# VHH binders against Triokinase/FMN cyclase (TKFC), part 1

All scores and structures are predictions.

Target 1, 201 residues: Triokinase/FMN cyclase (TKFC), of Sus scrofa (Pig) (f1rkq4r372to572)
Amino acid sequence: KQMVRVLERVCTTLLGLEDQLNALDRAAGDGDCGTTHSRAARAIQGWLKESPPPASPAQLLSKLSLLLLEKMGGSSGALYGLFLTAAAQPLKAKTDLAAWSAAMDAGLEAMQKYGKAAPGDRTMLDSLWAAGQELQAWKSPGANLLPVLTKALLENAEAAAEATKNMEAGAGRASYISSARLDQPDPGAVAAAAILRAILE
Positions, changes and structure headers below are counted from each chain's first letter, unless a header gives other numbers; antibody chains aren't numbered by Kabat.
F, E and O are the ipSAE of ESMFold2-Fast, ESMFold2 and OpenDDE, as the mean of both directions, binder to target and target to binder. V2 is 0.75 times the mean of E and O plus 0.25 times the DockQ between their complexes.
[cut] stands for letters that were removed.
The coordinates of atoms that the task and the answers printed are left out; those that the model quotes come from them. Centres of patches stay.

## First folded at step 1 (VHH)

Design c1 (framework vhh_gocatamig_d2)
Fold by ESMFold2-Fast, scan of step 1:
Structure c1 (fold): chain B 201 residues (1-201), chain A 121 residues (1-121)
Amino acid sequence: as target 1 above (201 residues)
Amino acid sequence: EVQLVESGGGLVQPGGSLTLSCAASGFTFSSYALAWYRQAPGKKRELVAGISSGGSTVYMDSVKGRFTISRDNAKNSVYLQMNSLRAEDTAVYYCAAGYDYLWGSYEYDYWGQGTLVTVSS
């Protein structure tokens, strides 16, 4: 099914980004963001091999939330768990674009209330928030507008991840390199944007 | 397994030209910045040219207008076209790869083994 295909794309993407996300995280934190996300990818692959396919989007998000809380761990696992559990609620009744928009809003709200994160804190919330704003802006688009929405949503999420760079806190600069090229985006924001691309591609 | 393999070095007379190539494997090439460094005997290693994942380039002042760095993402390769070569360009040339955002004069995740360029009459 589509859901299995999407999850395999997410897993392949996260496994491929392990070194990049770890390198970004070494500049700003513990150096384990890529390892943590690849652990999540391996857990999802194992789950897909040994468990029945998810029956609905709401059930998929609820099961993923439990899996990531249990197997991914850390602050990332907790934040994804909070997001996915809350996002599943609007999808129990409907699975149209309005329901997915409500799901994004619910997930973002849960991360802010329980995860103690806010937009502008340079976390995965920044790229997810930008994606949510684009969904809100495109109220009830027709089917022929979905490719336009998808492109705009991904561009906004990726631009928000890029914008998490701190220009003044970059590593020591070389005479041949501008300070802007020494700055690092937040690895969680980069990972979240990459997950969205894998899902929507 | 990550590999960077340089080729194209050799002996050339002053005023001549050479093209260095670096073939990469084992990572998502299009997401990485690539650079050429050189090290002459008894000297420190120095950045010659760099190219970001987005195609932006940087050059050391002494090679501007003479050297051109380029990349071919379809072939997972980066190139250094060297024109108007001088005796002081004699060095071992190294290919290096790192994330765009770890760009720095000596901060790269992966390095090749090097290729020797000798400019001499």
Scores: ipSAE 0.000, ipTM 0.095, lowest interface PAE 21.2, mean pLDDT 74

Design c10 (framework vhh_gocatamig_d2)
Fold by ESMFold2-Fast, scan of step 1:
Structure c10 (fold): chain B 201 residues (1-201), chain A 117 residues (1-117)
Amino acid sequence: as target 1 above (201 residues)
Amino acid sequence: EVQLVESGGGLVQPGGSLTLSCAASGFTFSSNYLAWYRQAPGKKRELVAGISEGGSTVYMDSVKGRFTISRDNAKNSVYLQMNSLRAEDTAVYYCAVDTYSWFYDYWGQGTLVTVSS
């Protein structure tokens, strides 16, 4: 199954990043960003062993949202949950590229509104926002241009994650820490960009 | 559920023509991006042509001017008109919904096109 393979790739990626994400998080938090993402990966792997994932994109994102809210925990679990729940709404009626772009916009809006963060605040929103902006620019690409869109989207997301090392924290736990100690990229932004890469290749 | 059923494949001589059809069900057809892919033995599946909700099209360089993708929203169908066929066009052709079909397994079963004398 293609969807199962994509989810397995995401899980493998997150498990492989546990130590790196924990190290990044020690500078700005309690050093558990990698651990919480690994918990999410293990929960998804367990779910995939129990039953086939929903064929409906909306149902898939809704189920993942519930799973991450319950099993991942922390601010990461809450933010992914908010994003996925909101992103599922446009996908209930349509699954075209425009619907996926609307899903990204809805998820980003929910994270900003309920997560109390904005682009530039040194959170996972920074890399997801950069990906969303690129997707909006390419709302109706031709099929043979998908590799170009995918490359640009991933490069934007990864560059935005790296750029967080120069940002002052405006939200989350890092906002309580002196800027002098924040000289590494935000672990959440790095994780989100890695998830996007695993999904798209 | 989303279902795509291809038809129209067959054996043709070089320089010949074929029209592939794909009948779709389980989603709002008029709002979806639709594409034709192909896979030859030993090669990865590649995007041949795509058509947006608004009718904008894109083509792989090797088929530009020879292939035409079109859609008929009233019939929930997408078509690939293939002209001036070449031996290298021999492949199984797949209909797919959405540009993110590799994210979701929304593929038809495929239809074989063989270009040979």
Scores: ipSAE 0.000, ipTM 0.129, lowest interface PAE 16.0, mean pLDDT 76

Design c11 (framework vhh_gocatamig_d2)
Fold by ESMFold2-Fast, scan of step 1:
Structure c11 (fold): chain B 201 residues (1-201), chain A 121 residues (1-121)
Amino acid sequence: as target 1 above (201 residues)
Amino acid sequence: EVQLVESGGGLVQPGGSLTLSCAASGFTFSSYSLAWYRQAPGKKRELVAGISTGGSTVYMDSVKGRFTISRDNAKNSVYLQMNSLRAEDTAVYYCAKEYLPYSGDYYFDYWGQGTLVTVSS
């Protein structure tokens, strides 16, 4: 698909979720997750008005990383920046499904190593990790199986986001709140799953 | 190079007090939120107390009213004053630095080596 249309769909999705993500964040933090993601969406829209994104996936992810680090800020901007910078590396050589799978793995590794989060810690990593596990399980699928992979990947990411509802936090601001008070899903995990759906749908 | 060095741990009787200190270097101390975590044998590491750049504090429910976190930007140090100690407070205590300056999201990226606190009669 054309990269501009995909990026615009991601931005529209994040802008539409601002109030919901802020409401989810109020249970565990300062209620600004939606505002932070909305700021990122507006920055991307502004960039697209001034210049077209690079045609190379590696260059695109690298430039998005810099934009999010500069304009989004916070832990979210840093985590997305770490993911995107690492994910760009495998895509320099190839852009096939195996390269995108390697990109996902590289991004997840960087978030764990430098972001200090692990799957099960009730963060955006939970959704991204679930998507990555499904992608790895379907190494080298035929073209006729891509819709099946895409559906399974999105279902896994969304299920992982929902599973954070009753999960004890191991990282971030939620880690000092009793699990009895964390009856809502993690806003970062919900945002990450929504981004994946906007990209792949 | 970021360094966090904890001190002040030891053996105390129930009801006693201890002050933990964390000396920081390698970053602009006044720009980051700092925290104290603890880990007891067989348990997950948990956030005990946090302090923002502006001095706002957060505490785990079981330590509220007993523990006080503070910071001294001139000395690049964060402290945890622990009063009315209980056997359940026995753990290795770690000092932690927030990942991004002025973030306020409380994602921590560096932890010290820890200092042991044992509360026993």
Scores: ipSAE 0.000, ipTM 0.134, lowest interface PAE 17.0, mean pLDDT 77

Design c2 (framework vhh_gocatamig_d2)
Fold by ESMFold2-Fast, scan of step 1:
Structure c2 (fold): chain B 201 residues (1-201), chain A 121 residues (1-121)
Amino acid sequence: as target 1 above (201 residues)
Amino acid sequence: EVQLVESGGGLVQPGGSLTLSCAASGSIFSINALAWYRQAPGKKRELVAGITSGGSTVYMDSVKGRFTISRDNAKNSVYLQMNSLRAEDTAVYYCATDIYYGSDLPEYDYWGQGTLVTVSS
């Protein structure tokens, strides 16, 4: 039941950001980042309404990967699919905080290796990478430190998304546009940070 | 708009190998995730392997390490290399798009006709 509520919060967040993400994307792309993420949110809501989600976190991420690739599509769907498929692998053996940290590491590695982007390229990877660096602390967190660590993770991810407004685009459609016209944050980075907040807060 | 046609099924002995091929016609192949499903006699249809446009893969636990899914976007084709085949792999195999949405069973948006794989001595 907890995973259903988390996914429902993610969907509500993405639906609420549709206009903002489309506006950010108009500066550097097709103006459809919000529409694409809202399509994903509606697909997830439909899935949750008609079928129970898998009990296994590994199976959940694997099925979510395929769902997002089929229903979300585009470069965002492909990047989320790469991340989630790789992230599922460490979670097959165990589901403790160290395993979730390993899942983030695996997802980030897959995005860099197969998605052809690196931190600093002004993509959704910037927010996810920043979150991943803070997640290293989760491998041995104290119980009384967890709220401080989650706050630091979310603030770091959100700061990284904001910092993309000052970056040259190294990948994706934005890389075709002069940096002088890229004075807004990357919509994918903003969306990724918002997803993390919906999950952890 | 999209048609999927499977080939490569047949009779093999336990421990043998087969390669299944799925050829797609239509213009949306490169942006879709593709999957192989199977339906054994008396059982529900189940996901065997899936592959995204970017090459990420998912496998059923019982086939992991034995089966490999791959795609060739230039040829509009997806493949399932099946090694170390077992009697329990006997099934009709289907390739599909629109793999999972809001159902206890996979959605049947774009499906192939199926190809029979029989593993017996």
Scores: ipSAE 0.000, ipTM 0.109, lowest interface PAE 18.8, mean pLDDT 74

Design c3 (framework vhh_gocatamig_d2)
Fold by ESMFold2-Fast, scan of step 1:
Structure c3 (fold): chain B 201 residues (1-201), chain A 120 residues (1-120)
Amino acid sequence: as target 1 above (201 residues)
Amino acid sequence: EVQLVESGGGLVQPGGSLTLSCAASGFTFSDYYLAWYRQAPGKKRELVAGIYSGGSTVYMDSVKGRFTISRDNAKNSVYLQMNSLRAEDTAVYYCARDWSYELSGDFDYWGQGTLVTVSS
């Protein structure tokens, strides 16, 4: 199944980034961002071994949201949970590009409204927001142009993650640390960009 | 357990120099950000300098150009070289790792501090 393959790629990516994300997080937090994301990856791998995943994207994202809220924990688990729960709603009706674009918008809105973060606040939202802006800029791209959109979306997400090293923290633990002390990119933003790359390429 | 032990504080005249050392144990030193904080009489504890695992550094504006933070991963130590000391630099200096919250003043894994007095 395509979805299973994508989830396995995400898990492999997060397991491979554990040490890097922990090192980035140590500058501004507990040094456990990589450990937290690896815990999520192992929970997903365990779930995939024990039960067949839901067939519909909406059901898949809803179940994944619950799994991350239960097993990942922390602010990251809560933010991913908010995003995925909201993103599942448009996908109940259709699963075309327009529906996935609406899912991205819904997830970003939920993170801002309930997660109390905004673009520019030095969080995982910065990467996800940049990806969402590229997705919205494209109107009904033909199949021939999807690789171009995908490349631009990933480049924007990764550039936004890197740009967080120059941002003041507006939310989360990093908001308690002066921006003058932060010269590394936000580990959550880096993780989110890496997840997007694993999903799309 | 994680331990941070500061040394090198003392009395010095204005314009003088001191080197503070922090010896760390209980964790993989090379992977962590380390920082020096200070608390002057009647003031809040403030960040003086920090050094990332990759070697990049941050400094408080009033010490930039006078103080240098460095690390020796082989010795599990971080240092603060203080030059051109001023009366305003008088404070207890703390070594820190894995700090939790800025506004609470609550840090995980910090040392007991070493006193630096700059006076004639």
Scores: ipSAE 0.000, ipTM 0.111, lowest interface PAE 18.5, mean pLDDT 76

Design c4 (framework vhh_gocatamig_d2)
Fold by ESMFold2-Fast, scan of step 1:
Parts: C-alpha cells; sequence; structure tokens
Structure c4 (fold): chain B 201 residues (1-201), chain A 120 residues (1-120)
C-alpha cells in the first residue's frame, strides 16, 4: 500500500545518497554517514520483503524505531530511534494532520531534550526543526492547501540543511572539529531533508 | 580504556526472573544510549531494550511488560530486570553503548555477553 511505497522511496533515496553523504562526512574524520544510512535502508528493505509493515502509524513508527536501533546502530540509529519512539505517542489515538503535527513536535522535543542538540548546532535537527516550524505555522490547513504546506515545509527543510554550512558546530562530534573544515552542509541535515522529501513527494 | 562487563546470567526455570547488570568503565553511562541485545543459536542478534541519556526507554514487543531497563548513574551501571521468563528468551545477552552524536556512525562499545538459559 501507500506506506510500503513511501518506505521504498526513502530507501532508494538513501541508497542513492551514500557516496555524497560519506563525502560530506569526511570533514568529520569518519566518512560513514552515507554507509550508516544505506545500512538502515537495506534493513528496511529486508523487513518489507519478509512481512507487511503495521497498518497503524503508531505501531509502524515504533517498529521502525526498534529496527533502526538494531540494524542502523550507532549514534544515528539511537537518534532516529528516539525521534520515532516519541513521535509514535500522539499517533496512538488519532492520525489526522493535527496528530502528525503533534508527532513531529514530540520527536523534535525528544531530540533536543535527550539528544543534546538545539536548532543552530549544525546537526540533523536543523532540517527537522525547520520542517516542524513550518508545519506549526500553518495551523490546520484545509485539504486544498496541503500541497502548498508540503512545498513550503520541504523548501524550509532543504534550506536549513544548506544553511548548516555557515554554522558553527554546537553539538555532537562536529563540535570538536575546526569550523574551517566544516565549509560544507552537515551530512545528517542533508540526509534528514532528503528523507522528508522522499516521504512527502 | 572503555569496558562494559555483563553479569547476572544463568539457568532459570520458565516463569522465573533474572537481573542482568552491565558495569561501565572509561566513560559515563548517563551521557550515552545504553542497550541490551540478545542472540539465540540460529537466530539474528536483536535489540531487547534501550535507555537514552535523558531516561526514555524502548522495548521490543515480545518483552514489553516483562522486562525493565534501568540505570544507576552513581554506579555507572545499566540493568535489565527480566520477569516471566520464557524458553524463547534463552540467548546470550549483550550490553552495548552508542554515543548520542548527531551524525556519522563510529565506534560502539560492546560487552562480552552473558548467557541466559530458560529451561526446566
Amino acid sequence: as target 1 above (201 residues)
Amino acid sequence: EVQLVESGGGLVQPGGSLTLSCAASGFTVSSNYLAWYRQAPGKKRELVAGIYSGGDTVYMDSVKGRFTISRDNAKNSVYLQMNSLRAEDTAVYYCAAHPEYLYGDYFDYWGQGTLVTVSS
């Protein structure tokens, strides 16, 4: 169904970005952001081949959280897992636009509170935060305005990823690296924006 | 040097309980994501439970309500309380620490594992 197509688009996108994300991550010294995201994509593809995903959005996000914690691993898997676990909570009772907005807010709050980062710190949070702010600003749009909201949300997320090239690292491993070597956008922010585009496109 | 040392495994009857402990040295438990994984013979390694630096927890569906992950910051340790144990819970249990850095994957820390056998 639609959920399978969305997840397959996310996986195809991440697999296609492996080399670019690794190259962006080389400034940080490990060069594996793309490899880590590709590992996640392959794990999701394997899961989808074995069984259909849960029909409930809350159960889907919870299952994805566990899968990414196990198969993606590392700090990236932990952070995606934290976001998805928190985002699942508002979706247990309702799945309307307001519930999805609440889910985004819950995930962002969890990443800030427990992930040790804030907007402006040159991390994947910058893209996700920009998307969340745009979603919050539109406050219950009618169905005829959803394409306008979606376009604005994606443009803001992508612009925020691009803007990380001009930010000093305030959190995570990048905070230990000279700003002179961080003249490209943050690979995590680029990956997060690409994931959002794959979901909403 | 970073070390994770598991203890508390053993033989237990179905319906019984065990508490696994993971003692960390060389880094601070309270600032990292800590998780318990398990691997049974012939099966893939799977995440059982995790605890984030802020205290939020995650559990796999089959152990939810039976297992509880916790930490003691003063002892720099993480625990897995396992209740209502089933034969299917038989596995080697591993403690792992994942730095909560916001991009890039790099060195995770793993313990040696502790065996849990649920049998009559």
Scores: ipSAE 0.000, ipTM 0.296, lowest interface PAE 13.9, mean pLDDT 78

Design c5 (framework vhh_gocatamig_d2)
Fold by ESMFold2-Fast, scan of step 1:
Formats: structure tokens, C-alpha cells, sequence
Structure c5 (fold): chain B 201 residues (1-201), chain A 119 residues (1-119)
């Protein structure tokens, strides 16, 4: 039941960011990042109304991956789909912090190997990568370290999103439409950081 | 097993600076995730800073902006640069190798190096 509430919070966050993400994406010429993420949010809300989601984290991520690949579309849908499918694998055996850390690592690896994106390419991977590196550094923290790790993870993800404003586009739609320097943050990186905050707070 | 040897501790005045070093044995140093911990008299051991094999860093709130962790894979060493030291930073500082596969954040420990901040 807690996973359902987390998903509902993610959906509310994405719906609230539609105009902001579309405005950021306008600089790249696409103008649809917010619309694409809102479409994903509405699809998730509809799915949650049709049947209860799996209680197993692995099954939940696998079902969510399929939904985003089918309903979200575009590069974002493909990258989230790759991440979630790979992230589900470590969670089949265990659901402790070590398993979630392994899930993040697996997802990031899949995005790099199959999604053809790398950190520094001005995509959603920049935010997720920054979060993953923080999590990787603290593989088995004691309970009193979880607030420090969570704070560092969210701050790094959000800082990485902001840092994309000074990056030349190396991947994603911006690299296809414009070779000009972009002085606004990448909307995908901003969206990914917002999703992480919705999940962890 | 991995052997870790800390050095660089000593007595320093408030507001001063000190650099701690940790030398590690082994041919796979570049793959290590490393951390600095500290333990003050009568207190539990706490994590101060960490650095991953990829060079990404994390800090406890009370040292962020004052301490900097770094590594030199060619020298098999990790460092903790401590600036604007306070009396509250007085502790024995430990270098540790983190091991994800073992499920522990303190896989291997050094002997520690004492840092005393007093006038």
C-alpha cells in the first residue's frame, strides 16, 4: 500500500510539472517533455484504478516498465523502460537496501549499454547517475546514516540536473534538433530528479 | 585481505587545517570504495566522508564545505583534507574499505590516527 502511495505522489508531481518541463524543452525545439511525462502519470493512475499493483517490488517495476514503454513513448519511455526492467532483477531475491542499491546500479548500466547515453550527455541519466553514485558509495549504511545518504542522494541528483544547463547536448532530442549551446537545464534531468524526491520524501 | 594504514593526525589549533592520508595494500585499489570514519571519546563511530571507485563523494552535514575527500589510484591512497577545524572534530579517524557484496559499510579498518583540535 505504501508503494501505491509513492506512485500516486510521483504522478501528482509529474502532472504539476507539465508546463515547466514543456517550457524547458522548448529551448531544444521539442516542447513536449512535460506532456510526455504527464501522459505517463495519467497512464499510471489509470492502471492503479484497473487492478491492484503487485506487492512484489520486482513485479511492480517489471509491470511499470511495460506500461511506460507502451504509453509514455519517445526516448524517455525507452530509457525508463530499460532502467526499470534491469532494476527489477536484483529485487527478485531480496528487498533490503543492498538489493535496492543493486537495482539502481543495474538500471544505470542498462541505460548506458542499451540506451546509448552516458553521464554528461545532458539527459535524465545525469540525475539518475548522480543519485546512483551516492547510493553505491554507501552500500550498507547503519540506520542513523540513512538520512545523510538520502539528503546527499537528492542533493546530488538535483545539482546534476541544474548542471546540465552548462552542457552541450550529447544525446537525446536536443542533440538531434540543435547544435547550439543551451543555457537552461535539461527537462528530462529535472523530471528524473523530481521523481526521486517524490519517491524518497 | 586489505591492509589500511592511516597517517597525518596531530594537534592543531581551532581554525587550522590538517590532511589525513590512508595507504592501502593490494593490486585492485582502483576498484575500492573508501570512507573516513571518526570516533570521539565516549561517542559512537560515525561516517565522515566517502569516495567511490568512480570518484563520487559524500559527506556528513557538519563537515560539508570544510572537509574534502580525494583519492590517488597511482599511489593506492585516499586523503581527507580538513579545513576550518573545530574542537568538535577531535577524534580518532579511521580509513575503511566498503564492500557491497558483503553487505557491510565497514569491511576493512585501519588502526586509526588521532586528531586533536585545541588551543
Amino acid sequence: as target 1 above (201 residues)
Amino acid sequence: EVQLVESGGGLVQPGGSLTLSCAASGSTFSSYDLAWYRQAPGKKRELVAGISSGGYTVYMDSVKGRFTISRDNAKNSVYLQMNSLRAEDTAVYYCAKLDYYSGTYEDYWGQGTLVTVSS
Scores: ipSAE 0.000, ipTM 0.140, lowest interface PAE 15.7, mean pLDDT 75

Design c6 (framework vhh_gocatamig_d2)
Fold by ESMFold2-Fast, scan of step 1:
Structure c6 (fold): chain B 201 residues (1-201), chain A 121 residues (1-121)
Amino acid sequence: as target 1 above (201 residues)
Amino acid sequence: EVQLVESGGGLVQPGGSLTLSCAASGFTFDTYALAWYRQAPGKKRELVAGITSGGSTVYMDSVKGRFTISRDNAKNSVYLQMNSLRAEDTAVYYCAAVEWGLSYYPTYDYWGQGTLVTVSS
């Protein structure tokens, strides 16, 4: 099934980025962003070994939300949990492009509304927001244009992650550190963009 | 009292230019991100351009290269320079401010009342 392959790709990607994400996080945080994402990846791999994944996208996202809240922890786990729980709702009835677009909208809205005050947050949302912006801008693309949309969405997400190195932190723990000390891209934004690429490529 | 006041809207011909201004008062302007949203009849309110407290900018695809957002912290103002205007740019334009960060979905602390931009011949 494609869903298992996608999850395995996400896990492999996060495990491969552990050292890089930790190094980026040392500039403005605890230096453990890579460690927390790797912990999540190992938890997902363990779950996939022990039980088959849920049959529906909505059930899959709901289960992942619980797993990340339990095993990943921290502000990253909370933000992913908020996103996935909200994103699962539109997918209960349908799984077409419109439903996935609605899922992205719901996840981003939940992350903005409830994640605003979460400690340790820093621009992870910028990557996801840029992806969502591109998805909405295309307005019901035909199936033959989906590869073009996917490429543009990933380029926007990755560009937004890179742009964070010139941003002044507006939320979370990093907001207490001047932008002059934040000359590296945000590890959360880099991780989110990498997850999107693993999902969509 | 917090206030955002937009100005600069009006009627222009296709290919023309307008500069929108948003004057802010009642909060610490330089720590806030500012955004321009627009809403045309029958459509959702959409993010046109945004600028963070540090000066990083974001634009919707259809306005990239045509619109420029800027801020002047000394004047507590944000601006949207609109060039090469098209009929589809016709909308009410809103100024919005948020301390957290730019948002695709408008979870913003403060909003202006809007200024109408009409592009037609």
Scores: ipSAE 0.000, ipTM 0.141, lowest interface PAE 16.3, mean pLDDT 77

Design c7 (framework vhh_gocatamig_d2; at its last look DockQ between E and O 0.06; V2 from the best seeds 0.00; counts 0 for: pae E 11.3 > 2, framework grips, grease 26.2 > 24.2, placed apart)
Fold by OpenDDE, look of step 2:
Structure c7 (fold): chain B 201 residues (1-201), chain A 120 residues (1-120)
Amino acid sequence: as target 1 above (201 residues)
Amino acid sequence: EVQLVESGGGLVQPGGSLTLSCAASGFIFSDYALAWYRQAPGKKRELVAGISSSGSTVYMDSVKGRFTISRDNAKNSVYLQMNSLRAEDTAVYYCATGFEYSDYWTLDYWGQGTLVTVSS
């Protein structure tokens, strides 16, 4: 169904970005960001072959969290797991815009708290945070503006990802690399933005 | 070609009022949703208000009760009445339009923006 298509699109996107993300990560990390995300994609694909995903967004995010924690590995897997676990909570009661906004906030809070990153630190948080800010921008029940919000959300997330090329690494793997010129976007931020695109386009 | 041209921006004191206008051309104005966005220095562009082809409106939380979006189809124009302006309202304001479908909006075209500065 629709959810399966969305997940498949995410997987296809991540698999397609493997080399690009690895290349970006070679400059600032260990060069395996793409491979790690591809591993996540393959895990999700495998999961979908076994059974349909849960109908509830909360259950879906929870299942994805567990899957990524188990199969993705690395710091990214841990961070996504934290994000998704937290994000699932507000969605248990409702699935309207307010609930999704709350979900994003919860995920971002968890990521910051346990990942020890802040907006501007040149991490995946930058893209996700930008997206979250857009969701918070307006909450108007009854208006059919979600697609408009979605587009703006995606554009802001992608812009935030690109903007990381001008940021100093305040957290994550790149923060351990001495004064090397980071002139490329953070691969985590790029991946996060791409995931959002795949989900919401 | 779709064109959106904003006007009405300027310097205003806190608590003051300002009306932005956007003149549109190059499309069937009455069939499209319209919106105002703003971008403050160092911040992302954010939706301020939207109005559908049927006149339904939506606002960001921080401007509710202070800002009013309206449209004049005869003049191919959309307006943003801004009252009780605050320093945090300082931004470049952009007019936008996009396709309006039965159950959702798109936003694909933008003006060049007009600067609003709220300062004492």
Scores: ipSAE 0.010, ipTM 0.279, lowest interface PAE 8.0, mean pLDDT 88
Fold by ESMFold2, look of step 2:
Structure c7 (fold): chain B 201 residues (1-201), chain A 120 residues (1-120)
Amino acid sequence: as target 1 above (201 residues)
Amino acid sequence: EVQLVESGGGLVQPGGSLTLSCAASGFIFSDYALAWYRQAPGKKRELVAGISSSGSTVYMDSVKGRFTISRDNAKNSVYLQMNSLRAEDTAVYYCATGFEYSDYWTLDYWGQGTLVTVSS
């Protein structure tokens, strides 16, 4: 039930960003990043209308991975699918903070290894990597600091998304452009930061 | 045993300054994030400022530009410099490690608190 609220907030956020993400995508890509994220949002909304989501986080992430691979398409759909499939594994036995940290690390590793992306390549990985680094940097002995962690994680992810405007193109649609500075943030990184904010706010 | 001991609270006039300090022990201080929380009369405890193990900082909006969090890993200490104090800053201030996380988690590692009173 909390998960349904979170998923709906993510979907509403992505639908509201469609035109902005498409405009950013035109600087280095096909101009369809917003459209592909909106397609994913509508697929999730349709899925939620047909059935309740699984209560198990591992099963939830696995089902979202399959849904995005099928419905979202493009390199973004593949990268999200790799992330979610890998992130589901540490959550099979435990759902404590350490397991969620391991899930983040597993997802990031899969995107790098199988998606051929790295921090600094001007992709959605830049925002997600920044979030993972802040999760590690803000760890605590015990349960304190979650509000601090959330704020720091979001600010770092959003700053990393903005900083992609100064990066050379790497993986994804921007990679067909020469190593010149693109002067606009990467739409995938902007979308990833917005998804994180929708999840955590 | 994790221990956090705050000091430096007191009575100040609006516009005044205080420096809070927190001495930490019982964990590898340099590996962990620290934060200051406050609880005003009749209010929920709220985050004021945090500092990561790498030195990154966050602040609540109402204190940005007035408060500065810092850490000294050699002294196992975290500080909160509070400038341009206002009546609404009156609260008990707590140093903390850890986080509040729904029904499954609580603030488990925080000190006794130090009272800051800002009164005309």
Scores: ipSAE 0.000, ipTM 0.366, lowest interface PAE 11.3, mean pLDDT 77
Fold by ESMFold2-Fast, scan of step 1:
Structure c7 (fold): chain B 201 residues (1-201), chain A 120 residues (1-120)
Amino acid sequence: as target 1 above (201 residues)
Amino acid sequence: EVQLVESGGGLVQPGGSLTLSCAASGFIFSDYALAWYRQAPGKKRELVAGISSSGSTVYMDSVKGRFTISRDNAKNSVYLQMNSLRAEDTAVYYCATGFEYSDYWTLDYWGQGTLVTVSS
């Protein structure tokens, strides 16, 4: 039941960010990042209405991977699909924090190896990679340290998303482009950080 | 037999400074994260600052820029340097560490607390 509530929060978050993510994407892309993520959110909501979610985390991530590859599409759907499929593997044996940390590492490795993404590429990977670094730094914490890990992870992910903005892009073309649009962070990185916040809060 | 012993609390005037210390024993200190929490009368315990085994830090928003957490692995100690203290910083401050044991259980340790009173 808690997994359903988490997925509902993720969907509500992505739907609420559609206009903001599209605006961020118009500065450097097609202007559809928000539309693509909201399409994913609607697909998840539809799936939750028609079918109960899998009880195991591994099955949940595998099913979400297939759903996002089919319904979200684009480069975002492919990257989420790669991440989730790989992340499901460590969770087949255990679901402790160490297993979730291993899941994050597996997902990040799959995105880099097969998805042609790397930290610093100004993508959703930047936020997820920053989150993964904190999971390694705060390894095997007790329950009394979970609020510390959560805050560190979210702040690092959000800082990484913010760090993706390019203040110097189009400086020589100021007459064509609003600096406010070019000075914005990568929409995929912002979306990934927002998803993490929805999951953990 | 993990033990955490806090010291350094006391009465200080607004704008003053205090350094809290936490001496740890019973575990391999350098491998684990530690945190400072505080609890004012009638309020819930809240996270103040944390430090990982690698030195990564996190702070409550209201103390950022005023408080600094640090560790000394040679002395098995963690510190909280508190500057520009305010009346709302008045609380019992607790040192904390803990370890994941299994899917269902954690081993969580707290010090006894040290009182910080910010008043004139």
Scores: ipSAE 0.528, ipTM 0.841, lowest interface PAE 2.0, mean pLDDT 85
ESMFold2 (binder alone), look of step 2: mean pLDDT 82; pTM 0.816

